# Ledger of designs, part 5: miniprotein binders against p40896

Target 1, 331 residues: p40896
Amino acid sequence: MLMPKSVALLRIRYTLEAALARGFTTVRDCGGAEGFLKAEIRQGSLNGPRLITCGHAISQTGGHGDLRSGALPASAFDSCSCHFGQVGVVADGVPECYKAAREEFRRGADFIKIMGGGGVASPTDKISNKQFCDDEIKALVDVANSYHTYVTAHAYTAEAIQNCIKLGVKGIEHGNLLDERTAELMAELGCYLTPTLVTYKVMGSDQFSAFLGPENSRKNTEVLYKGIDAMKIAQKKKVKICFGSDLLGPLYGYQTQEFRIRGKVQTTQEILLSATVTPAEMNGLGDKLGQIKPGFIADLLMMKSNPLDDITILDEPESNILFVMKEGRIY

## First folded at step 3 (miniprotein)

Design v2
Fold by ESMFold2-Fast, scan of step 3:
Structure v2 (fold): chain B 331 residues (1-331), chain A 84 residues (1-84)
Amino acid sequence: as target 1 above (331 residues)
Amino acid sequence: SPEEFLKELAQLIRDALEKLGKVRITVFVLVNGEIVRFEVTVEDGKVTIEVRVDGKEVTIEVDSPEDALREAIRTLAELLKEMS
């Protein structure tokens, strides 16, 4: 029997199938994908990219993953696994952080996602807010290390990024406001940066900016404004850079435009590496994914023309991809 | 296995060649901070492997489509190990 949330499941199926059709054979989900989706894809019951999941993103009360408005009671956030599409869970203090991280691993998470700073999409926080205390971050990192994996953090500011990586966080999502000193530290510690510029470009367009409140519009402008400079700094300091879009639901159609945006700062070779080899290495799959060579999983794109000559052909996958192969199966 | 992967890749390249007449595959690897570019071109039954690192270039050409693809990819893998 189908679940009462069958409509939501069909929407998730469409999103995953569309991502694969756009050329993404592996996707790291940074909040909301349930372990059963990963299992169904792995077993061939559902078409989609191979999923690397964190389950719920872990947030402090009032942090970026706390989607309750200031007017709602503490019980308003429903993290029950019976509900599809829940992206965050709230944990305060070291014991709750231990429990939250272990619960995500029990549910099949491959890594832990935390909210290390504020963002544009949460109702009660600010970009400048550093989130979690040091003990809490250390606790989350310790749990991830015991499972032989990592913590990645949503963070925009130099302060939030430095706080996270000094405590053992391996990855930073977004990082639009990083500075040279922070990039040097990231490179020294072997950290990974995943910029997501296309999301803020799309949200800043006339069509979508009208739907943001004044607070969120201001946040959006701030992070977009600095994003290109942050990328230049990260490249100069040799930070390991991965590919991401941070696009949700109806906005998934814009995810490939990130290639074009990156072309303003990175070479075509650097962009392709950031979408293949570097993320595979980050996720312990450097021996299996990201390269076309003997012993690797048969994931590949056959293109009508060479993306080295023009990276923007990846912005038009429907016209430029002959076929997508994942694990030897053509899609 | 490597052999199974190579057979599948060779079949896909043959199918694409039949439709397009030419196929080019570019692989990027980071080795000791350097980006190594490997380009495999299949055209008119010939397989060309071009390896580029720091202005240095090595080219390998073979003539037989199926065995050439196996030899080319195996040579590419061996070069990758030698360069690490």
Scores: ipSAE 0.000, ipTM 0.200, lowest interface PAE 16.4, mean pLDDT 72

Design v20
Fold by ESMFold2-Fast, scan of step 3:
Structure v20 (fold): chain B 331 residues (1-331), chain A 84 residues (1-84)
Amino acid sequence: as target 1 above (331 residues)
Amino acid sequence: SPEEWLKELAQYIRDALEKLGKVRITVYVLVNGEIVRFEVTVEDGKVTIEVRVDGKEVTIEVDSPEDALREAIRTLAELLKEMS
């Protein structure tokens, strides 16, 4: 993206303040939020959720994070910098993967995000394309392990997911095309799945379909169709499930619709755990966050009614949240 | 601190109660894969807390939101000890 930094920073500020107002006291950013934002939020110069960041998502050339069209030559871009927009960086080969992952940690990342398969938004890849070779993934995992954290991967297909988790990847984002064998393996390896069903619902609506071209609309329909089935499979096999939206730009405000969509597949208890306890455990915070009990950080929502009785009230935050508390302060 | 957030929460409950008449808060804790929940109901300046875990129910009634929340946390801690 060719957005001036000052405009991008103002948009990020609005997005973070709005997310807190919608009830999110901690947010994991899977590409685009820079490490310095965590300090600004902690210091109080920026209101927002506690941030867990990866910096740039790391992609191979021609992969999901490579936003260049196939018609653009590599030489049209600064060869010393393979960063595109706020969300992605390109790295090929083991040495570049080591350097890219180390650079994200230098910039304050808490974990590493990689593109393990194709997706909807990238111009040159296909959903079925496996991305990175095994040695590249091993390099990225090695760096994350040295920082006592994890790699999470964007991946849709059983093949891409199995390849990533067998090489030490801990988290899978999306996973709309996983099968029973893949879910069994994820459960055996203690992997986390973060489904993002709302993005396909919103992008597929008449109002927002213009955001996608014909090829991307086809990809979107494929992943939307399979997403609900994938959730049922993951739950049956007892995969650890987290909460996410994968919403971009102006669509971020629809993130709470994910609660409503999950209500068709999961119990209210399962949904609440996927948005609190399970992601806290994934990020090494299970003894500090996700529960209301002595010794935990005082993050909580006060609601007009019980979300255990009706999860959809979380999709109407303006009318149903009385206040949001983060670290003992009411917002 | 836990003392500070409890005071802020209690003050907001009082303010909300004065304006809205009745307030209900649900709190949940995960214990060995089971959800333990308690509900705080504030009505006419009185606080009632119901704690439920796997078919068990305990009710606590006090006149102060701070005291009610403290009692609920204490009750949950005791239930958690029994379940571990």
Scores: ipSAE 0.000, ipTM 0.229, lowest interface PAE 16.4, mean pLDDT 74

Design v21
Fold by ESMFold2-Fast, scan of step 3:
Structure v21 (fold): chain B 331 residues (1-331), chain A 84 residues (1-84)
Amino acid sequence: as target 1 above (331 residues)
Amino acid sequence: SPELFLKFLAQLIRDALEKLGKVRITVYVLVNGEIVRFEVTVEDGKVTIEVRVDGKEVTIEVDSPEDALREAIRTLAELLKEMS
């Protein structure tokens, strides 16, 4: 009802082409991208980044991905739809978790995304609320393992992160409230952290701060700075760090600003590795993507200046990218 | 092998010239943790190649894009051998 499917497909095409033009030759979608988009991009019917998808994020009833929670009262988007389809599906109990994960793989998913902890935006799930029982998480991990891939979890708190990774979850999205002990455990278990700092910065900007009000603007700023501190802790403990934005809909165009934010806490080399080598390794593509060497897929950015000298040039793609190459083709 | 990488780089330079006409290409290659900066400038039929690795710099000027590309490939191959 919000948008006819034909119009949604045209919007998706534009969004994917724009992401490629901004320098992203591969993108991992953590909820909402439909598996058929991967085939269309591969066949050349759509221009866009190579997609690595999870389908729907799997949530318990009343959890962060439960679309019935009414997280956006009086919003035009209280139906929780996006350019890439619905972001979440609900599953309770071990049998439903097996079925939900298997259904996502049937639909073409490359990995499984779960809601492992509460969110700040959902009225029915507090950040401190435990999401899923241990047996449910084990079931989801078991299915992912049977497909030779992984589970990644939305989680903010040390408690939620520790619970997930002890049960075999490989990746953590966000992690803004991670502590030193949790980072040590993540490093010991070989887990990946994908911080998403740009979403908090954009929402706290002059353009969007009016939507939050004074109290929520303070909370948003606090979550941003806690996330920056979490990155410092994760780097100190040698956690594997990937690049991400967690931006949807109209905000997707701001995704490159994450490079600028990371520059406050990481070296330019660390940021580039987090956007190339490390995520390729996480997704089983470390021998094919992320480096310029024989036997690798020919994905490359031709730049007017050196991002190693100034990472912020990646936040200005129109001015700084001469062209994007994906699989040996120039765009 | 170095030859496969050099063929890739040569094709990239040719495609850029066809698409853009005037070209300044800077390539950063990571080899054993070391960063090699390779810069090719093609303007008004003159080609300048600058290679910088580990604080050392070499500049080459030639009259033809074909000779410049071949010389750039040769220089990069020698540097990569020294670094491996």
Scores: ipSAE 0.000, ipTM 0.261, lowest interface PAE 13.4, mean pLDDT 75

Design v22
Fold by ESMFold2-Fast, scan of step 3:
Structure v22 (fold): chain B 331 residues (1-331), chain A 84 residues (1-84)
Amino acid sequence: as target 1 above (331 residues)
Amino acid sequence: SPEEFLKMLAQLIRDALEKLGKVRITVYVFPDGEIVRFEVTVEDGKVTIEVRVDGKEVTIEVDSPEDALREAIRTLAELLKEMS
């Protein structure tokens, strides 16, 4: 970040507290979250969502490895993916992939994030570029399986998605260029898709469009529209869908707009399940989180009106949330 | 524990009723990928509770928020036992 570490940490604290106040009780970070934040939140020294982390995103040489400073990805009850942090790690060849994945687990990672394809906002890698060879992906998946968890991949194209999931990758982040055949395969293999439509909508707004420049602004708009179509395809083929935002830095506050965007293509029930039950199951927490029933952790939102009647009230948390409960404590 | 959870839920509903007065309170239950709706409405001293599970509906009308809360918690506990 372009600031002293102490100032960056204070901003992260504020951002996490604000996310909890907006209704997010669990957040999944897809790169760069500081391990001590997870521990401090668990101990109650810091107010914020429960954190599920991957450490560094693992990229090939010349791949999409530059993660920007952290967005808050999370759903109201359960987290989904984002780029939270700045730097990935590079690994080439099977031995380096084994070592990189094991190193992330040694540092306390809950899952592994890889770059399976190119990015939208990168000057050097192309969105169409498939990344990693099959043996490298198999190595990363083998390590994750040995730790009884999963690999999730940044991937946009049908080619990159199919390659990853055929090799045992469990989750796909973004998936904006998903096609019908790929969605069928994802459903058959029990894979999870985490769309992040709000980041493209926000970056394409008048307030932020100048940030991207004209060429990247056009790419951003195209990726948004294709992502909406991909969501419709995934819904039609019954792909397991999670909630995420992939927002960067000062855009964290816009994370709740994802509920409104999803409302154009999903029912309110489907959206709420994508933010609660489905990501809890993905992360091995389906018996502890995402439901209000005996034996579960007491994470709850008290709302002034029913989001099942109108999902967009979750995009107005200041007006509609009476309070947030996390682990039985009211915030 | 289930009893502690229900007590916390009861307190949460009670606090919301006291804070808002005329209140619609919703509690969500997500069994097997479906959403169960639980509502409490206070109006003119009467409390109406609607519980919907699949195609089954139970509507309860009582004269006090405390009676409504007890009945709502009992109904929810019975439904949760039936579904697990």
Scores: ipSAE 0.000, ipTM 0.185, lowest interface PAE 20.6, mean pLDDT 73

Design v23
Fold by ESMFold2-Fast, scan of step 3:
Structure v23 (fold): chain B 331 residues (1-331), chain A 84 residues (1-84)
Amino acid sequence: as target 1 above (331 residues)
Amino acid sequence: SPEEFLKLLAQMIRDALEKLGKVRITVYVMPNGEIVRFEVTVEDGKVTIEVRVDGKEVTIEVDSPEDALREAIRTLAELLKEMS
C-alpha cells in the first residue's frame, strides 16, 4: 500500500461511517477490507455497515489486481474516493491458486474474488485480455465450493464472462461488454451480475479523468458507453442483478448516483430488489437480510418520500433519509 | 424474533414522531400468532403508544403533512400482514 497504514485506517473509518449514513447497512467488499473491521463494527467500536469480505482479490501476474507499476485509479491514494484501496494478491498456476484461496479463507474471507479479465484502473492489462487459464479458475472455484461459498470475477467481455461462469464462477462484477448469448447463459446457470455504472461516470468526469491517463481514459469511455446497453440485455434475459458502485464514501455521495443511473434501465422495484433481496440471497443470507419480516435482522431505512415513486431520492440521502437502522440500532 | 422485530418497529415509529410531528398510528393484528395492534397519538408533546397482540388484519395510517410517510407506513403494515 502506497499510503501510510494509520492514515488509510482513519480514512476507511470515515468511508464506512459515511456509507452507513447514506443508507447502506451491509456492504460486500470485493478486495481490501480487512477482517478485523468486521469485529470492530460488530462490537460497536466502529460505526459502519455489516461487512462481507473476500480479503485480497486474486490476480494473475500482470492482471487487473497486479498494482506493482503504480497506484491508480483516479484518486488511488485517497481512500475517501475509492473502496478500501482494493489490495490484490498474485497467484500463477494451479498450486498457487489453491494456496491463495485457502489463505483468504484462513484470514476470514466470506467469498473469493478473482480477476477474470482486464479493467479500466490497472497499469498493465487491457479490457480485452482474458485472465487466468481454465485450470486456475477451476482450482479457485473448487476451494470456494469446499467452504460452501462462491467465487465472483471482475470481467467485462462476453468471452471472459462465459469462460468464468462455465467453470463454476457464481458472480460477475461489472459485465459492461455482455452480449445476449452470454446473458442467456448467466440466467441458465443462475449467475449474479453486479453492474457498477457510476464508477465509469465518475472516472470519466473532468474531476477524475486527469488521474487515469490516456489509455485508461480510452478503456473507461469504452465501458461507459456499453454499460447501459449491457444492463438492458441483462434485464431482458432475466439475469439476477445486484447493486454495486465500485466506489465507497466519496465526499459528494457518488456511490448513491448508481440509483439514478439504474433508473434509466430498471424499474424502481427492480433496483430496490437488486439492493436488498438479491444480494442477500447471493451471500446465503436470504432468510436473515433484505426484507422487513419477523425473524429477520432489523436493517431498515425510514425515508421522507417513497423511493418506489422516485428512485432518485436515494441519491439525496441527507435530504431524504430520516434515519438508518442497523441491527435494531438507530444511526 | 417476532418480539424483537416489534420492539424495533415501535422504536422507529417513536423516532419518526419526534422528527415529523403529529402522527396517529392504528395497527390491526394478523391471524396466526404474528399479531400486533398499535395506537399512537401525539398530545402537547406527549406520545402515547399502545401495542396489542391478537389475531386480526394489519393496517398503519399516519395523520401527518408528509404523504410519503403515510405510504411508507402502509407498506410496512402490508409486509407485516403478508408475514402472517
Scores: ipSAE 0.000, ipTM 0.142, lowest interface PAE 21.1, mean pLDDT 71

Design v24
Fold by ESMFold2-Fast, scan of step 3:
Structure v24 (fold): chain B 331 residues (1-331), chain A 84 residues (1-84)
Amino acid sequence: as target 1 above (331 residues)
Amino acid sequence: SPEEFLKFLAQLIRDALEKLGKVRITVTIMPNGEIVRFEVTVEDGKVTIEVRVDGKEVTIEVDSPEDALREAIRTLAELLKEMS
């Protein structure tokens, strides 16, 4: 049926235009955006940031990406699909993992996203649950390596993070329960950490906490506090840190609040590097994006004042961004 | 191209100065973790241009925004060439 696809495309269009207006000239989608969206943006059919996509997040049966049960009620939030499409697929065993990863690349993925551990949103999805066996993770990594790219994993605990990176996973999303030993290993292996502190702050706010319930609201707040401490550990151990929000659907508009939260634990220079140079390097674009230099793509923001003096101006884009330029075009 | 980029950058700086009056405009370049700052401040009809590279600094004072913009673009173009 054509109608659901046309509705999704219209919503995607508004979401992408808004993200560009907030100052994001490139975004990495960690589940749901299909490869064809990249072509539409390049052709000018969609106005928005340059997209780096993984297609579907790959999960084991009963894991964090298996949304058939334990998700937030669909009546409160659309947790089963986003404006970018279906978020996850399920794969069990080495052959299914090979097939799932290859299918995402066939569909135009730039990298692979996996669920390496549990989450905080569901009472039945324990944060400490190990997800995938070692052979399954190794299969997913082997496919990504054959395409000269990487696997990134959703993981919170030191145990889940260590398991993933020892098997060749390059990136960790969230990492709120990171410890010093795990951060040392991440630095030694050249891994990237993308903290997503704003998602816990937004979900814990008075506007949205009712949908989590009191038990999950307490858990959510606890994970936010621990995530701030994890950032300090990662900085101390010189882990490569990228910028992310993990906000879905209608909450995507709050993504700039992450700059303000990071300002509590990182210098303004560290935050700007985590949003520009470091993610460009992670995605093999360090010689094309993230700096204003001859030979680089002409993506830049013109600001009313210097974000190096006050990073929180990036959390007020309508008031503080004069112009957004992407590939030499002003938006 | 560098020429195309400088043309657009000049237009952005010009528009910002026209809209904001007394204003500081900063262009930040981050080569290998170093921050290169390009600051333009408008005060009492004078424009001061400051270019900082870790360990290097150039300051230019001009009487009008138009003269300052021309010198800023020239200084930035030279800096970008040196950073290759």
Scores: ipSAE 0.000, ipTM 0.219, lowest interface PAE 17.0, mean pLDDT 74

Design v25
Fold by ESMFold2-Fast, scan of step 3:
Structure v25 (fold): chain B 331 residues (1-331), chain A 84 residues (1-84)
Amino acid sequence: as target 1 above (331 residues)
Amino acid sequence: SPEEFLKMLAQLIRDALEKLGKVRITIYLLVNGEIVRFEVTVEDGKVTIEVRVDGKEVTIEVDSPEDALREAIRTLAELLKEMS
């Protein structure tokens, strides 16, 4: 669907305001949010969560972020104005990787997102199926380090995760096929894992099964349960865990269901820390955000009941949040 | 609303009092561009709320958390009116 930019802006305004109303005072965007949205929220022209952005996700040719291969969303809709920008850019070789990362920072990125591994179309992935060579990943990490920030990688398999973190990648998005050895290495290196379980639950639901087909619906359910097992492994090995949804557009409203899903493998305190303290620390804001403490920014939720007693109240924000405070202002 | 926020804060103070006997809570708010510091101290059944704005300080002592918070809101509104 093609949408005029003015209509798309109104829709994004609604989506951002709704996310704030659901209790999210800060959100990290891992591809597609344009720098102007961050600036407008900061200035108060748009109401919404504080945005931490990467700009475009960086992919190799033929990698997970290279959607030119026969996919209608990538090839037929490159000029579609219903989005405020492309979610990915392609870079090959060390010089292009340096240039791509520097360009994202020039455009206001707070961190770098890369595609560090293949997708989950095949449950078995190997080092030969990895994305980027070691020197390319090192180049991207070098640029991020020079800006005093980090690289995070889309990666599902133990092999892809190990390759990325050994080369200095700080964060892993998804990680559904994580094993014990990889989790131990992540903990040793101080890496962060952001599971995104709700996206697989939503896509595997009866509402969306007809559009994905039976095989894709089965795969989404399988990937969800593998992700739950991965979380159990990560918790056991004391990996630093952040909160995420990997939802975009009209599906963003399902983001609070992640609290309920996480309750299957984490305590309520662990879930709350993964949504507050841990991501603040990951993003260099641990001295300003994530705690109710003197000198911190006043981002607060006022609740009718204690989420430590029942985490699922965060999945019913309209009934349970009295108001949201962001930077001392009540919304 | 600000009034509902302060009612909830009063409930938190009551819950803390029941378990701890002595509590001190400090809250920073941004109101009309000014940083306001609320310090709530509960000792020996007394609630003290100290409001600091732009170098001005007001102290309120009462026997009820709700009464202290109501007076603190009123004092803050008067301070903000003086600064406008």
Scores: ipSAE 0.000, ipTM 0.148, lowest interface PAE 18.4, mean pLDDT 76

Design v26
Fold by ESMFold2-Fast, scan of step 3:
Structure v26 (fold): chain B 331 residues (1-331), chain A 84 residues (1-84)
Amino acid sequence: as target 1 above (331 residues)
Amino acid sequence: SPEEFLKELAQLIRDALEKLGKVRIKTTLMPDGTIVRFEVTVEDGKVTIEVRVDGKEVTIEVDSPEDALREAIRTLAELLKEMS
């Protein structure tokens, strides 16, 4: 959906300020946020979390990021209120993949996001569809490695995940259909998994069932429960787990519900590490962020109660966060 | 700078004391590379604030949150002046 840039920027500003108020001092955007936003936040021209961006997600023709293959008007939402057209670019064949990845780094990307499989929200782009050939994935990984960073992939199935990580992909977004063998391989290769359970819960709720239709709502609920099982498998096999929501547009406000969902299957310590230490390490910031420790950046939350005793207090930020500090400044 | 930092620290301590009542808190700040640690404990009607700046430490013990805040700000200002 196209809107005037000034209106789009005001919506992005609101979304970023609200995320900071909910306790997120750093956010990784997996498609749609423009690289210049992180400079504006750093300079103080815009209040919000520190941003780590990938620019456009890179998709094959007919893949999950191809706007011509999965864009329903009702599903023209993005994860941070950015214009839908900013989410994906199309590249086919090794040369186009090299060019696409290099272009994203030229635009200020910190990492590369690819579509390694199909999506839940688009009926014309099935979850089971494998995307990209091996040589294309190798090209994208080669470019990311030359910039001393990583590729992360949207992927649900064991097949898609194994294909990506064997070719050097470091991160998997979602992973709801992974199996025990896939989790073992992920752990062996030092891969990161970012489950995004809250998006399926919210979209499968009664409030949104009319929006998606009953069949898609049932599908979202099934994907949620499979994702919970997948996370249990990943945790058992000691896969490195990060925190994410993958919420689109106006649903971004539900991001803290992920803490409550995780609380049913992870310890509070595991959840807090997945939202602090582990993602900092993934993004090369493990020596600067994620801990209250001498020499680290002063990002912290003052809480009314101890989240180690009850993780669900992080899903009630208005009642439980006394203040948010980012880089020593209180917000 | 130092004045702005002191104002923000004062607001942080005030907000914490007003909302927490009889609770123990610890905070570490690093403005301009200076590590400031303070620990606020509210027990038995007493407010104890321990302030540490670059190895120097002062303990403040009073019977009201407002007196504790005033004394903490004064102590921090004195410590910052002594740090070259």
Scores: ipSAE 0.000, ipTM 0.109, lowest interface PAE 23.6, mean pLDDT 73

Design v27
Fold by ESMFold2-Fast, scan of step 3:
Structure v27 (fold): chain B 331 residues (1-331), chain A 84 residues (1-84)
Amino acid sequence: as target 1 above (331 residues)
Amino acid sequence: SPEEFLKELAQLIRDALEKLGKVRITVYVLVNGEIVRFEITVEDGKLTFEVRVDGKEVTIEVDSPEDALREAIRILAELLKEMS
């Protein structure tokens, strides 16, 4: 059952305020956060992180962002549902893709999110399913370029990733099945990878695995370990790596566990840069955010100990963060 | 204001020191791709301020958290000017 909109808005507020308290002064939302929340944060009526939003994720019919069940007629369901991470609009053909991307910018989007391949949690698609034709992806990229921003794509497989980035897609979300050839191409084209390993770890934990069943639990574990290997490949080829969690609803509180998972394959410096400098550069804010520098926005954390010596202290924010500063104000 | 911010930060440092006894407070700055670490430590009632940048270390004894933060900002400004 879908959550009532008023309750969903209160949940979103709580989630954002809690994310700031956990040390995130800027958050990029890849589907579900409404643009008006940016104004509320700016006005101080919501004590949340600075938001960078895409509005709705754009999906083909039957793709990862199409939340309609297979039993519902195409004309009978609004794909703009209330759930984070899976709030999508459906667009087929070049004209609908132009219109969908332009509509998201009209609604205040900062970038465009598309479904370039299938997903783990989708009702009808498989990870291996290719999504959109080349002309559709080109249309979406053309609109983003005209707004001087980018398209990022949900994609797991080397095939889906290569198809997207060759057509001008700048970012890849997840990328768990990335191979060496694909990572080399990403680095050559200046693309960004945002791994989201914590979502598979959380979903595969004893706390939540009972709801998945044995086969889906195995699938989540497999996707997690392949994702860890993909990160090793991406680092070897010097792909630009950002920080993300892909956690939905009440699981968002586990987002900081991503630091610990990354610590198994990245240096502490690489992890910190992936959560600060690199995503700021990706979003056109490299001259304003991500560094403590004269002329930059005053976002910083005060820690009880040095995360460069032990990145896992960021997994325990209540114990290790003394305060969070955003725009010169302590929260 | 920067001065108001330093006072608020210094008060939080004092509160943390009184509550925890021994503390290490670290500020991270990226300068030309290098991570510069500014550490404020309290040990046996003595406050020390330490700067670590690739291969270099400077330790300064200070009387207050405000003095430590003021020195950190001064050193950061000098590093940024030197690397420009």
Scores: ipSAE 0.000, ipTM 0.229, lowest interface PAE 15.9, mean pLDDT 74

